# Ledger of designs, part 2: VH-VL binders against Transcription elongation factor GreA (greA)

Target 1, 156 residues: Transcription elongation factor GreA (greA), of Dehalococcoides mccartyi (q3z8e7)
Amino acid sequence: MVEKIPMTASGYKKLEDELSTLKVKRIDVIEEMRLAAMDKDMRENAPYHAAKEQRGQIEGRIKEIEHELKYADVSEYTDTNTSKVNMGSTVKLRDPKNGECCTYTLVSPKEIEPLKGKISASSPIGKAVFNRNKGEQIEIEVPSGTLQYIIEDISF

## First folded at step 1 (VH-VL)

Design bb5 (framework fv_barzolvolimab)
Fold by ESMFold2-Fast, scan of step 1:
Structure bb5 (fold): chain C 156 residues (1-156), chain A 121 residues (1-121), chain B 107 residues (1-107)
Amino acid sequence: as target 1 above (156 residues)
Amino acid sequence: QVQLVQSGAEVKKPGASVKLSCKASGYTFTDYYINWVRQAPGKGLEWIARINPNSGYTYYNEKFKGRATLTADKSTSTAYMQLSSLRSEDTAVYFCAKDRGLFTYYGMDVWGQGTTVTVSS
Amino acid sequence: DIVMTQSPSSLSASVGDRVTITCKASQDISNYVAWYQQKPGKAPKALIYDASNLETGVPDRFTGSGSGTDFTLTISSLQPEDFADYFCQQYDSYPRTFGGGTKVEIK
């Protein structure tokens, strides 16, 4: 039993398109790897090692996308909707007490980079902002207490 | 044993609507798209739409957009297609078919036996 | 829409013959082609996916080939149970489209 992964209809289609592209690329890189292996010493075969690394990346991404599509929770009403926070949204949060602002983008697990503001919908901040409207005040519970922010802007 | 079992033949008058069912068994229903395809007497195959049974999300051929409605019931592993505003040209055998791959651009590996829909006055 | 042009529309053959059916896509579809067999009054049966991969339980006398825009289904030695209609289908993009079909009849 796994929690559903929220996404827009366009996000779902984008993942389907990416999966299709990766499957084509997988065919090419497997063949490239095979040809390289036949022609060179494996230990000093730079093309072989490059193709092997590339294949690993492709297989990992395919598995990730298949998982996301399998557990997708698609909303037709949030497709390209700028009025609510959704997957792919960039959210500008303002602390009403000190005026500090932070920008976060809700991304898939592979793209998570908290220090660059790329977070998952399942993170404390992600959960607090998901499906909320511009202008809403949100509360985020953290170990040090409760943080309060206002959603100043939602963009894609 | 993987199979799709469809509902029985329907006879409808022009302007009516029809709702067909497709019951899946032998695999995880929510893991694969269900497609709907029709075949008019003596004609080729025409793709209508597909549904993701997990999300309920649909994609329709423009020709059928607004008239066809796909749904799926996870609890009974059953997919449905409703076709409204029936015309004589909608007389055909309607098939449901499972995609081969997990949520991917694949051909259909398992087909239902078909439901004959006759539209006549 | 991607148009799939299938040739010939019908052919007559004898048991033991080599039968070739072709399918041409209106644009590059890589290898995203499936082939189906249909007997009168029955649902289509999947034969081949990804242009050349044989479905489980399908005899190896059936071979698919091609990539890009030109695809071929070959039956190396026609058997009595192979007299049927055959259809190609692309699944590179939506809407999914089929060839017009090829009827393989007894000579």
Scores: ipSAE 0.000, ipTM 0.470, lowest interface PAE 14.9, mean pLDDT 82

Design bb6 (from bb with heavy chain R100G Y101L F102L S103R Y104S G105W M106F V108P; framework fv_barzolvolimab)
Fold by ESMFold2-Fast, scan of step 1:
Structure bb6 (fold): chain C 156 residues (1-156), chain A 119 residues (1-119), chain B 107 residues (1-107)
Amino acid sequence: as target 1 above (156 residues)
Amino acid sequence: QVQLVQSGAEVKKPGASVKLSCKASGYTFTDYYINWVRQAPGKGLEWIARINPNSGYTYYNEKFKGRATLTADKSTSTAYMQLSSLRSEDTAVYFCARGGLLRSWFDPWGQGTTVTVSS
Amino acid sequence: DIVMTQSPSSLSASVGDRVTITCKASQDISNYVAWYQQKPGKAPKALIYDASNLETGVPDRFTGSGSGTDFTLTISSLQPEDFADYFCQQYDSYPRTFGGGTKVEIK
């Protein structure tokens, strides 16, 4: 059993497009190595390190994207605001004990920026708010203990 | 800022040789090919050769084999092209240009070096 | 060698006109084509890469299209600063080769 990776249809398509581009680049890197072998002034023991490192980076990214696409959980999303927290939702949370507020936006893995409040649905906060309604009290498990928040607002 | 800065104008006699430089800055010099392209006055662009600065490996246009020699100095991030047995037809502006190690276009270009071969 | 045949060799147009330049490769080069602009006394500047992608900082009135053997550069609503020489280039195989160029003169 592997956990599904929640993402939007547009996020899935962006990963597909990136994968397609990287597969073309991979072919081209291999071809550049072949062209180097055809170079009439080529030294036999010269390193291919730049092309080899670039190929390594490309192959690593391809593997990452293929994993994300394989385990993707693509939800159907409308552009109308739902009463429940969904992917793309911006959620305003309030701590009822001390009155502090924080805002978070649920985004695909590619778009995660914690400092800007962009988090995944698989994060502790994301899991706690996903599919919940405005006004609900949620409980979040963190290393320092359990935090309680009220969902004050849901927007896109 | 990614830049290629080339050496100054040269005036040579037929049969002489010339060595041009191309100083790279603003990027990792060894991650890109340096290409050499010339342009005769009022005419089109002609590709001469490229060098991989990391390995020193070169690939030459058949038209320039035996006359053009490309080298690169990693310590100064500078590429060089030497052209020997100069003819009046070699009068041109010579450009260096960065190319990717993949099938790639040229960006940026150096400002060009004018070489005049007078008889 | 791959031959790049560029047309027309020169043209004259008024500000606001739509200008089209074509480039034909002697064999299939997929999308490995770039378009360069060159102003008098200056180095060429990349406008379009991979046949249709616009370089950063280049106005969106420049568009590239085509694949295989036939490629087009279009300038919508020509501006005075667009008078220049334009060159296509293939980078599918060695040696890299360029089109013969197109001189765009503003009337």
Scores: ipSAE 0.000, ipTM 0.478, lowest interface PAE 14.7, mean pLDDT 82

Design la (framework fv_libivirumab)
Fold by ESMFold2-Fast, scan of step 1:
Structure la (fold): chain C 156 residues (1-156), chain A 121 residues (1-121), chain B 112 residues (1-112)
Amino acid sequence: as target 1 above (156 residues)
Amino acid sequence: QVQLVESGGGVVRPGRSLRLSCAASGFTFSSYGINWVRQAPGKGLEWVAIISYDGSNKYYRDSVKGRFTISRDDSKNTLYLQMNSLRTEDTAVYYCAKDQGYFLTYGMDVWGLGTTVTVSS
Amino acid sequence: DIVMTQSPLSLSVTPGEPASISCRSSQSLLHSNGYNYLDWYLQKPGHSPQLLIYLGSNRASGVPDRFSGSGSGTEYTLKISRVEAEDVGVYYCMQALQTPLTFGQGTKLEIK
């Protein structure tokens, strides 16, 4: 049994791009360490210590991304045959009182951009819409009270 | 096309200063380390200095250390060599040469045509 | 500093004949990453130097397969299997393992 990490196709692509960039950066940092080591006094060599620290950070992130990509489940977020809100779904909400519309996309933790409507399933809005059907009226609990919306559309 | 063009050479007396420039085009300048290499009249190649892609690492030949400063301005795609306290033995054609690979520091694959520095009494 | 010594200092070759240039370093150029940090350059008369071989044995882009580099540690060889007129110039080895980067004194190749 392997733990699966749900993510959108876009999220997977971003991780692949980040991994590619970090692997190129890793080559550069290794060469910086080599050049710094050529200066003989590695104990007091500020450039060497800086490059070594940067290499550690890069290698840590590479391991993290490789783990996420290895256990990724992209299909769970891109199920285009469902009528219910799922990970990767874009949901159009309408406030029945004032007619205002808001669009939100449920994304993985690394893709969250609240100001662009990209939210997690664990957010107040995400919890309220997850696994709901088009046309349902939902209530969103926030610290200041309860908000009411209608799910006007669901897309993938 | 991928190109490096040196400028700033001239004839000066010992003890004076010159600043050499190396203008880059046709490649992503900020991704490569760049070297200065010189050649005295009728003599062989002599490495002078290197600067890493991000400018954080700089190394020099001992005879120029403390007198020469290598720097880069990625916004202008230009490399510099500030040469202070010039000596007659600094007389040479000065080439800039880029490292071959992205973020790699071996194999200088692109060279300029050189700029001539003459230090004479 | 690592001292690079080339031999011969000059050689004359009839077109089509092979040529061999040796380069010796005062210290091993083998890094812990497994690479030999030895490059070969050619400077044709009136021209800037050009890269021929990097990391001991890898041909640079556009370099004909008649050029080959070999060796490890302190002993390196550049071979030209069949010398052509355009191969005339001065050949330099260079170590890129530690600062200062150092060139050999050069080997002048001439056509008979």
Scores: ipSAE 0.005, ipTM 0.491, lowest interface PAE 12.6, mean pLDDT 83

Design la2 (framework fv_libivirumab)
Fold by ESMFold2-Fast, scan of step 1:
Structure la2 (fold): chain C 156 residues (1-156), chain A 123 residues (1-123), chain B 112 residues (1-112)
Amino acid sequence: as target 1 above (156 residues)
Amino acid sequence: QVQLVESGGGVVRPGRSLRLSCAASGFTFSSYGINWVRQAPGKGLEWVAIISYDGSNKYYRDSVKGRFTISRDDSKNTLYLQMNSLRTEDTAVYYCARERYYGSGSYYPFDYWGLGTTVTVSS
Amino acid sequence: DIVMTQSPLSLSVTPGEPASISCRSSQSLLHSNGYNYLDWYLQKPGHSPQLLIYLGSNRASGVPDRFSGSGSGTEYTLKISRVEAEDVGVYYCMQALQTPLTFGQGTKLEIK
């Protein structure tokens, strides 16, 4: 299974534009390959080999973008939501009953480093803080019960 | 209206040079590859040369390699064929012909041809 | 070079009768993309060649449906279901698979 990929409306649009550009470039490269392949000296055909490599790179990027667009979660994220916790935000949480505080940064799944406070939006803490405002009280469910924290600060 | 008009033909002695032109109108010239095809009197069609849409790829039949040079000037919507060291066997009507392709690797070759220009190489 | 061979070299038909022209290539014109790189052109007397069929079987824009192309690999056929006076001329097949692009020797179609 693949988790939804959080992104802004602007980020989604950028991927759509990049995909459109790559599809046009793909047409050009396919034509270059066809013309180069018409030469009988394929083993020594540098233009053909260059076009083949370029086509591979274009196809790989198209596949990545199509995957990202297919699994995009645009409905909860905006480029201008600087007052709420979103991707890239650093959040300071305080436990109101014992005064403990901890800091977490919401990062993409590939960048997760729990010991450095880098967590996924899909983690228990990430889910609880995502799209919340400074001063809100959140609850995090763990096997031993429910933890309460107050969002003390949000940095962008 | 898509049009291709050849010019520059004439009568020359063996060993001389001619430059053919193909003036294009009615389409985005820079998006298309263009070919030169010739036809000797009473004979069949013979492909001569091609230039890709961006000018980066050029191919020639063996008998004209080193003697003929295909080029394009997109600012003038014009294709050229520089013909050096002409031989009697080069006597022919020379046509330019537009090739076309579509996305997904589909191909639509030589959809428009010019009216031709006559080259005669004789002593 | 890929050699293209047409047969017959000439044929005469009565208006309304069918005509068939064959084209053979010295190697397969089927590309790994699934297309057959074989085109058909008609040159009417005193005129430039005009495209009839491309990629084996596709009719060019404006070409009547009485013209059809078929075949794959090394053997191709152009058929005219009902020949009309305007169809007189020389028919050429051409391979566009590799350089040099090569034409068949031509087939002259005449009316009886």
Scores: ipSAE 0.000, ipTM 0.474, lowest interface PAE 15.8, mean pLDDT 81

Design la3 (framework fv_libivirumab)
Fold by ESMFold2-Fast, scan of step 1:
Structure la3 (fold): chain C 156 residues (1-156), chain A 120 residues (1-120), chain B 112 residues (1-112)
Amino acid sequence: as target 1 above (156 residues)
Amino acid sequence: QVQLVESGGGVVRPGRSLRLSCAASGFTFSSYGINWVRQAPGKGLEWVAIISYDGSNKYYRDSVKGRFTISRDDSKNTLYLQMNSLRTEDTAVYYCAKGGYSSSWYLDYWGLGTTVTVSS
Amino acid sequence: DIVMTQSPLSLSVTPGEPASISCRSSQSLLHSNGYNYLDWYLQKPGHSPQLLIYLGSNRASGVPDRFSGSGSGTEYTLKISRVEAEDVGVYYCMQALQTPLTFGQGTKLEIK
């Protein structure tokens, strides 16, 4: 069935605010296109082409945000002394075979930075750890195969 | 805050003239087109006329063409409607209504209206 | 001239219930720029009209999110998810695609 997108209340509101801003910008851009289209030489109408490109970007982002808001699963971060991985949790994972470990923080879509360990709950790692307890063994499916990890620690 | 205040309405006999004014504040008056919309007693809304932001384009409802003239004085932030050869069918509350951005004609702010009664 | 037709002409709703108003245009209001030039206005008893929705589906500043507009081409709908006492009045659709700008005949919303 359709998968929910975990996010904080602040993350949800941030998306609502961005959507509102984009809808206003959308109207401005469409009126700019309408005005520019009255120019006689459409082939060299730089304002029209710039507005058309900008409209495409705005429509794409609006569709993305509407999808995220429609499937949002809004929850508050749990207290520091919690037993389950949630939005805002920093999770320390350990491979039981080779002892390698890594840490990841589950963040809202707007804050994703994989190189800094900030990932979405919808990523392969995020899906595998979300709502799991410390000490659980998890399997992460990636294109190169299946990775096996133990949740060593959960913090905020 | 945007505010539009109409004035100049009154009671006149058919064939007479009235000049309506709409004093605007709270926005850059010279950047927007402004409309006149009327409403006869107990009836619906009826668009009358529009003037573009620079005054170069004016459009009218057919029934008032040649009788009504829309104009603006940007130095006074004021819109006018000169109404000549008034008919009983012109009896209505007259609203001025601000247009949206540039070439958009949605009516985002309205005045309180001024009443025009043409009676014999 | 573009003719605008609203349905129903009157609607009586219990507070908290939804309401829906339809607007039909005699020709498409969809411009080549992709926008539908259809706006919705509310005139409360004794008050001036106020903008609710512009360009089909955009809520005007200060308008509660219980109001929504939808539709395209020649068919448009204004929906109120939960009617409140302050929503009583006459609702008008208007086309802004071409002059003369034309309004529907109005829909009166009353509370039971």
Scores: ipSAE 0.000, ipTM 0.473, lowest interface PAE 12.1, mean pLDDT 83

Design la4 (framework fv_libivirumab)
Fold by ESMFold2-Fast, scan of step 1:
Structure la4 (fold): chain C 156 residues (1-156), chain A 119 residues (1-119), chain B 112 residues (1-112)
Amino acid sequence: as target 1 above (156 residues)
Amino acid sequence: QVQLVESGGGVVRPGRSLRLSCAASGFTFSSYGINWVRQAPGKGLEWVAIISYDGSNKYYRDSVKGRFTISRDDSKNTLYLQMNSLRTEDTAVYYCARDSGLLTYFDYWGLGTTVTVSS
Amino acid sequence: DIVMTQSPLSLSVTPGEPASISCRSSQSLLHSNGYNYLDWYLQKPGHSPQLLIYLGSNRASGVPDRFSGSGSGTEYTLKISRVEAEDVGVYYCMQALQTPLTFGQGTKLEIK
């Protein structure tokens, strides 16, 4: 059993950049801990304990990002459009009952902006459209019931 | 490529001053603490001073306290060691060395600059 | 100040044979955070020092597998499983538990 985390190439790059920044910050904090630990007055060693706590937080985030990058399923964006919804795809959904349409772009976790139509593949809408073809009818399950849409268009 | 290049060494009489520089490149200078380590001719390594990444913490060897001042200018990616009241015992090759912050060790060293204090 | 004492002061080794260098500290280098604040450096003739081992036993990036560090508290050992010609130079241990940071006297390794 393999776990995969869908993400766009740009989302992968953003995580790499964040990881790089956090590794630099980790060095800073470890250095603060070391220098503070040289102080002889333990009552003045509050900087050491504060830096140690910050290091814990940074290490936690680094492990999270490394996990995401290790199990990343990066959608290869090519100049040719595919017939299936993938990471980086922009999908136009039409409600067959009232003709209303909505546009969504599947993005990596760091790029999520629901109000701008940028959603994760793990969201209710993302899960329903992922790997589906243009013209397919999809069902989105929400607490109040099931919503139905038709995939009207797929673009990159 | 990480590089540290020292300069400013020379030959001086006791009681005079020298200012050493360590020019850093290939990494985010402002994110690292840097050390000065010296080595007298034919002798072992001797730690001199350290400055933290933000310049807020500075520590010195007792024999140089009050005479030497470590500082940094992050806008120039440069570390300094102002050496006042020089003694013959300060004669050495001076290295700057990056403290990676990864649990107290010097991962990159410069090529060294020679300071000779002679009567 | 913490005093660092190395032994032997010099060592002559036939290529391919092992070498072992000892480092003793005047007080424990084990901090309450669980780390031993002892590092090993090599200075090749005419060159700047280079990091070999940090925090007692961790091999630095680019350092060959033949180098290893061990020990805790006041007794530490640097081992070279099979000495090569390029390993000649002076080896130094350093404590970073407290200021001033202090180095051992150095151990000169020569090829027979």
Scores: ipSAE 0.000, ipTM 0.485, lowest interface PAE 13.5, mean pLDDT 82

Design la5 (framework fv_libivirumab)
Fold by ESMFold2-Fast, scan of step 1:
Structure la5 (fold): chain C 156 residues (1-156), chain A 123 residues (1-123), chain B 112 residues (1-112)
Amino acid sequence: as target 1 above (156 residues)
Amino acid sequence: QVQLVESGGGVVRPGRSLRLSCAASGFTFSSYGINWVRQAPGKGLEWVAIISYDGSNKYYRDSVKGRFTISRDDSKNTLYLQMNSLRTEDTAVYYCAKDLTIFGAVYYYMDVWGLGTTVTVSS
Amino acid sequence: DIVMTQSPLSLSVTPGEPASISCRSSQSLLHSNGYNYLDWYLQKPGHSPQLLIYLGSNRASGVPDRFSGSGSGTEYTLKISRVEAEDVGVYYCMQALQTPLTFGQGTKLEIK
């Protein structure tokens, strides 16, 4: 009998993404160790020791994630509808740092009214929220830089 | 969190110089190699140059070699591209793009990109 | 230089349907270490490029699982299992085997 680890679909996906990133970093750190280890005196090889420490951290995290994914019991709460943002959805966004909030509705090109919060899926905000779930943090690329928001609510 | 912000673009005549900057935040700048990639109006992506995490290795596209110099100042978390003897074909949006791999000496995956800075070289 | 060739140059897809983009290299991108040095990037209209896939088949952090990369040697494919409106943009493959790094010419994905 194995005890399952409860998690949301979003949580499972984040672990898969983190695992993917760590596996690439592992390849690079191993190669960096190899290059650094060509020096004959390992006691004085600071790059080698730094890379070895990094590899240890990466390997530990990979094993932790692999265990969590292997025994994951992916489920969603039965009462809360976690519908994704789609055309016609009204999305409430909040900046977690500033507490500012804004509401946008994704509409067809002929119905776009930015001043009333009606935007296209091809706008910077629309692209960032489309097909995302309630509770996800998103980054919106604008000419002045990158803005961070949390999707607080999705309604139709 | 992890961000790259380019600056220094502008409009210049052929033969002049510009220096582009790329300000990094949210990661250990000195641990990663960084690329410059450009995109001419209405065209595809074109790799320009890379500098290794320690600054010891620099590689350039042939068409810019001898004219462009990539450098970094880790004390300022800033990457530079010194562009000399500019030509009309250098007209593009210039992006800096962070290598995915920590201490990477041999890998070239670009996981974080800036918003770009526009360089227009016209006669 | 390694030349990267994409096909098709453009495609139009109904939301929810699959899409497939091909990338061909002028020489093998399979290294003796067993890895294929081919990456995929997406540039949404008016945005910076973003990494989708690296080393042939690994999804970058935050990339939806509807994206997958496959292939080896000189032939690579990016597949989107169920195209969403947010997937509109230009897709580029890039070889990372050697400098100069080279991109394909791009494939424009549009929604019907």
Scores: ipSAE 0.000, ipTM 0.469, lowest interface PAE 12.3, mean pLDDT 81

Design lb (framework fv_libivirumab)
Fold by ESMFold2-Fast, scan of step 1:
Structure lb (fold): chain C 156 residues (1-156), chain A 121 residues (1-121), chain B 112 residues (1-112)
Amino acid sequence: as target 1 above (156 residues)
Amino acid sequence: QVQLVESGGGVVRPGRSLRLSCAASGFTFSNYAINWVRQAPGKGLEWVAIIWYDGSKTYYRDSVKGRFTISRDDSKNTLYLQMNSLRTEDTAVYYCARDRFGELLSYFDYWGLGTTVTVSS
Amino acid sequence: DIVMTQSPLSLSVTPGEPASISCRSSQSLLYSNGYNYLDWYLQKPGHSPQLLIYLGSYRASGVPDRFSGSGSGTEYTLKISRVEAEDVGVYYCMQGLQTPYTFGQGTKLEIK
């Protein structure tokens, strides 16, 4: 089967809320399609065409969210073990060659902002640091090659 | 992969009936209008009928009106064509064809393999 | 009913040469929504028809860029810039503007 999808409790709740909203929108769009189809020829129905396309998009997003919720592996920041990298951890990485440091926080998919150091556990950096200890040397595989870092600090 | 597979063709005498089926897979069947198109031996393509995505509207070629009925069972992802009072001129290969976005953006993006109907006296 | 007329009815070309097929409709296929409701289909020998061009000029997925569609009002053209052996078959135009949907009589493309 599929592997679990790491996410925070807040990320899970946001997906549940989005799913509920989409299900309500789906009802409205189906009703709008029905009314448009009954009153006009389909060739004269820009509203029908727009509603039909919107229904397709809504169904696709619902399926995507249901998949994510079904395979979710939920962790909370307050319950995170700080001795190892976990969801919600903030990790300080040091390049052993030049001494430069970078800081990253593992967040749920909806909270990802790479520019601000917020990354997912399924990203190249997230995969390399997840469940590792302070002081370990890790390799991060990226499209351009392999990067080496030392986990200098772990906090939450 | 999108797939349409017709069945139910055969050899019958004039005045008899046949029911054709078109089994769909690889897409959300209930979102699409579906057509029946036929082709007599050595002849060109001839549109027969369409059913809308929700089954609310059907349209037919004049020569089959009152004799043919198009229907769908979305729970089985299957399209049907009930053909009554068959005539020798109904002899053809029958294809089902998916209508992208219904009549508003009408074009047949996927076609089945066809099923042969022969009406001979 | 809208009548679709194709020309020529048969065409023989050497591989690598261009081919052009015309389709005329008895009324304009340009609708108020801005689309031209004219499609082109290819039926290879022993096979089901397949979509080549939809709504006048848009290539269907997987169709090589050597196929192009153009046209306005009642006159439409399908062009093949360099014909290949795999292009043999019968080409049909179809109007999707109104039911009954109607096809042209077909153009048979053969390799010399």
Scores: ipSAE 0.000, ipTM 0.470, lowest interface PAE 16.2, mean pLDDT 81

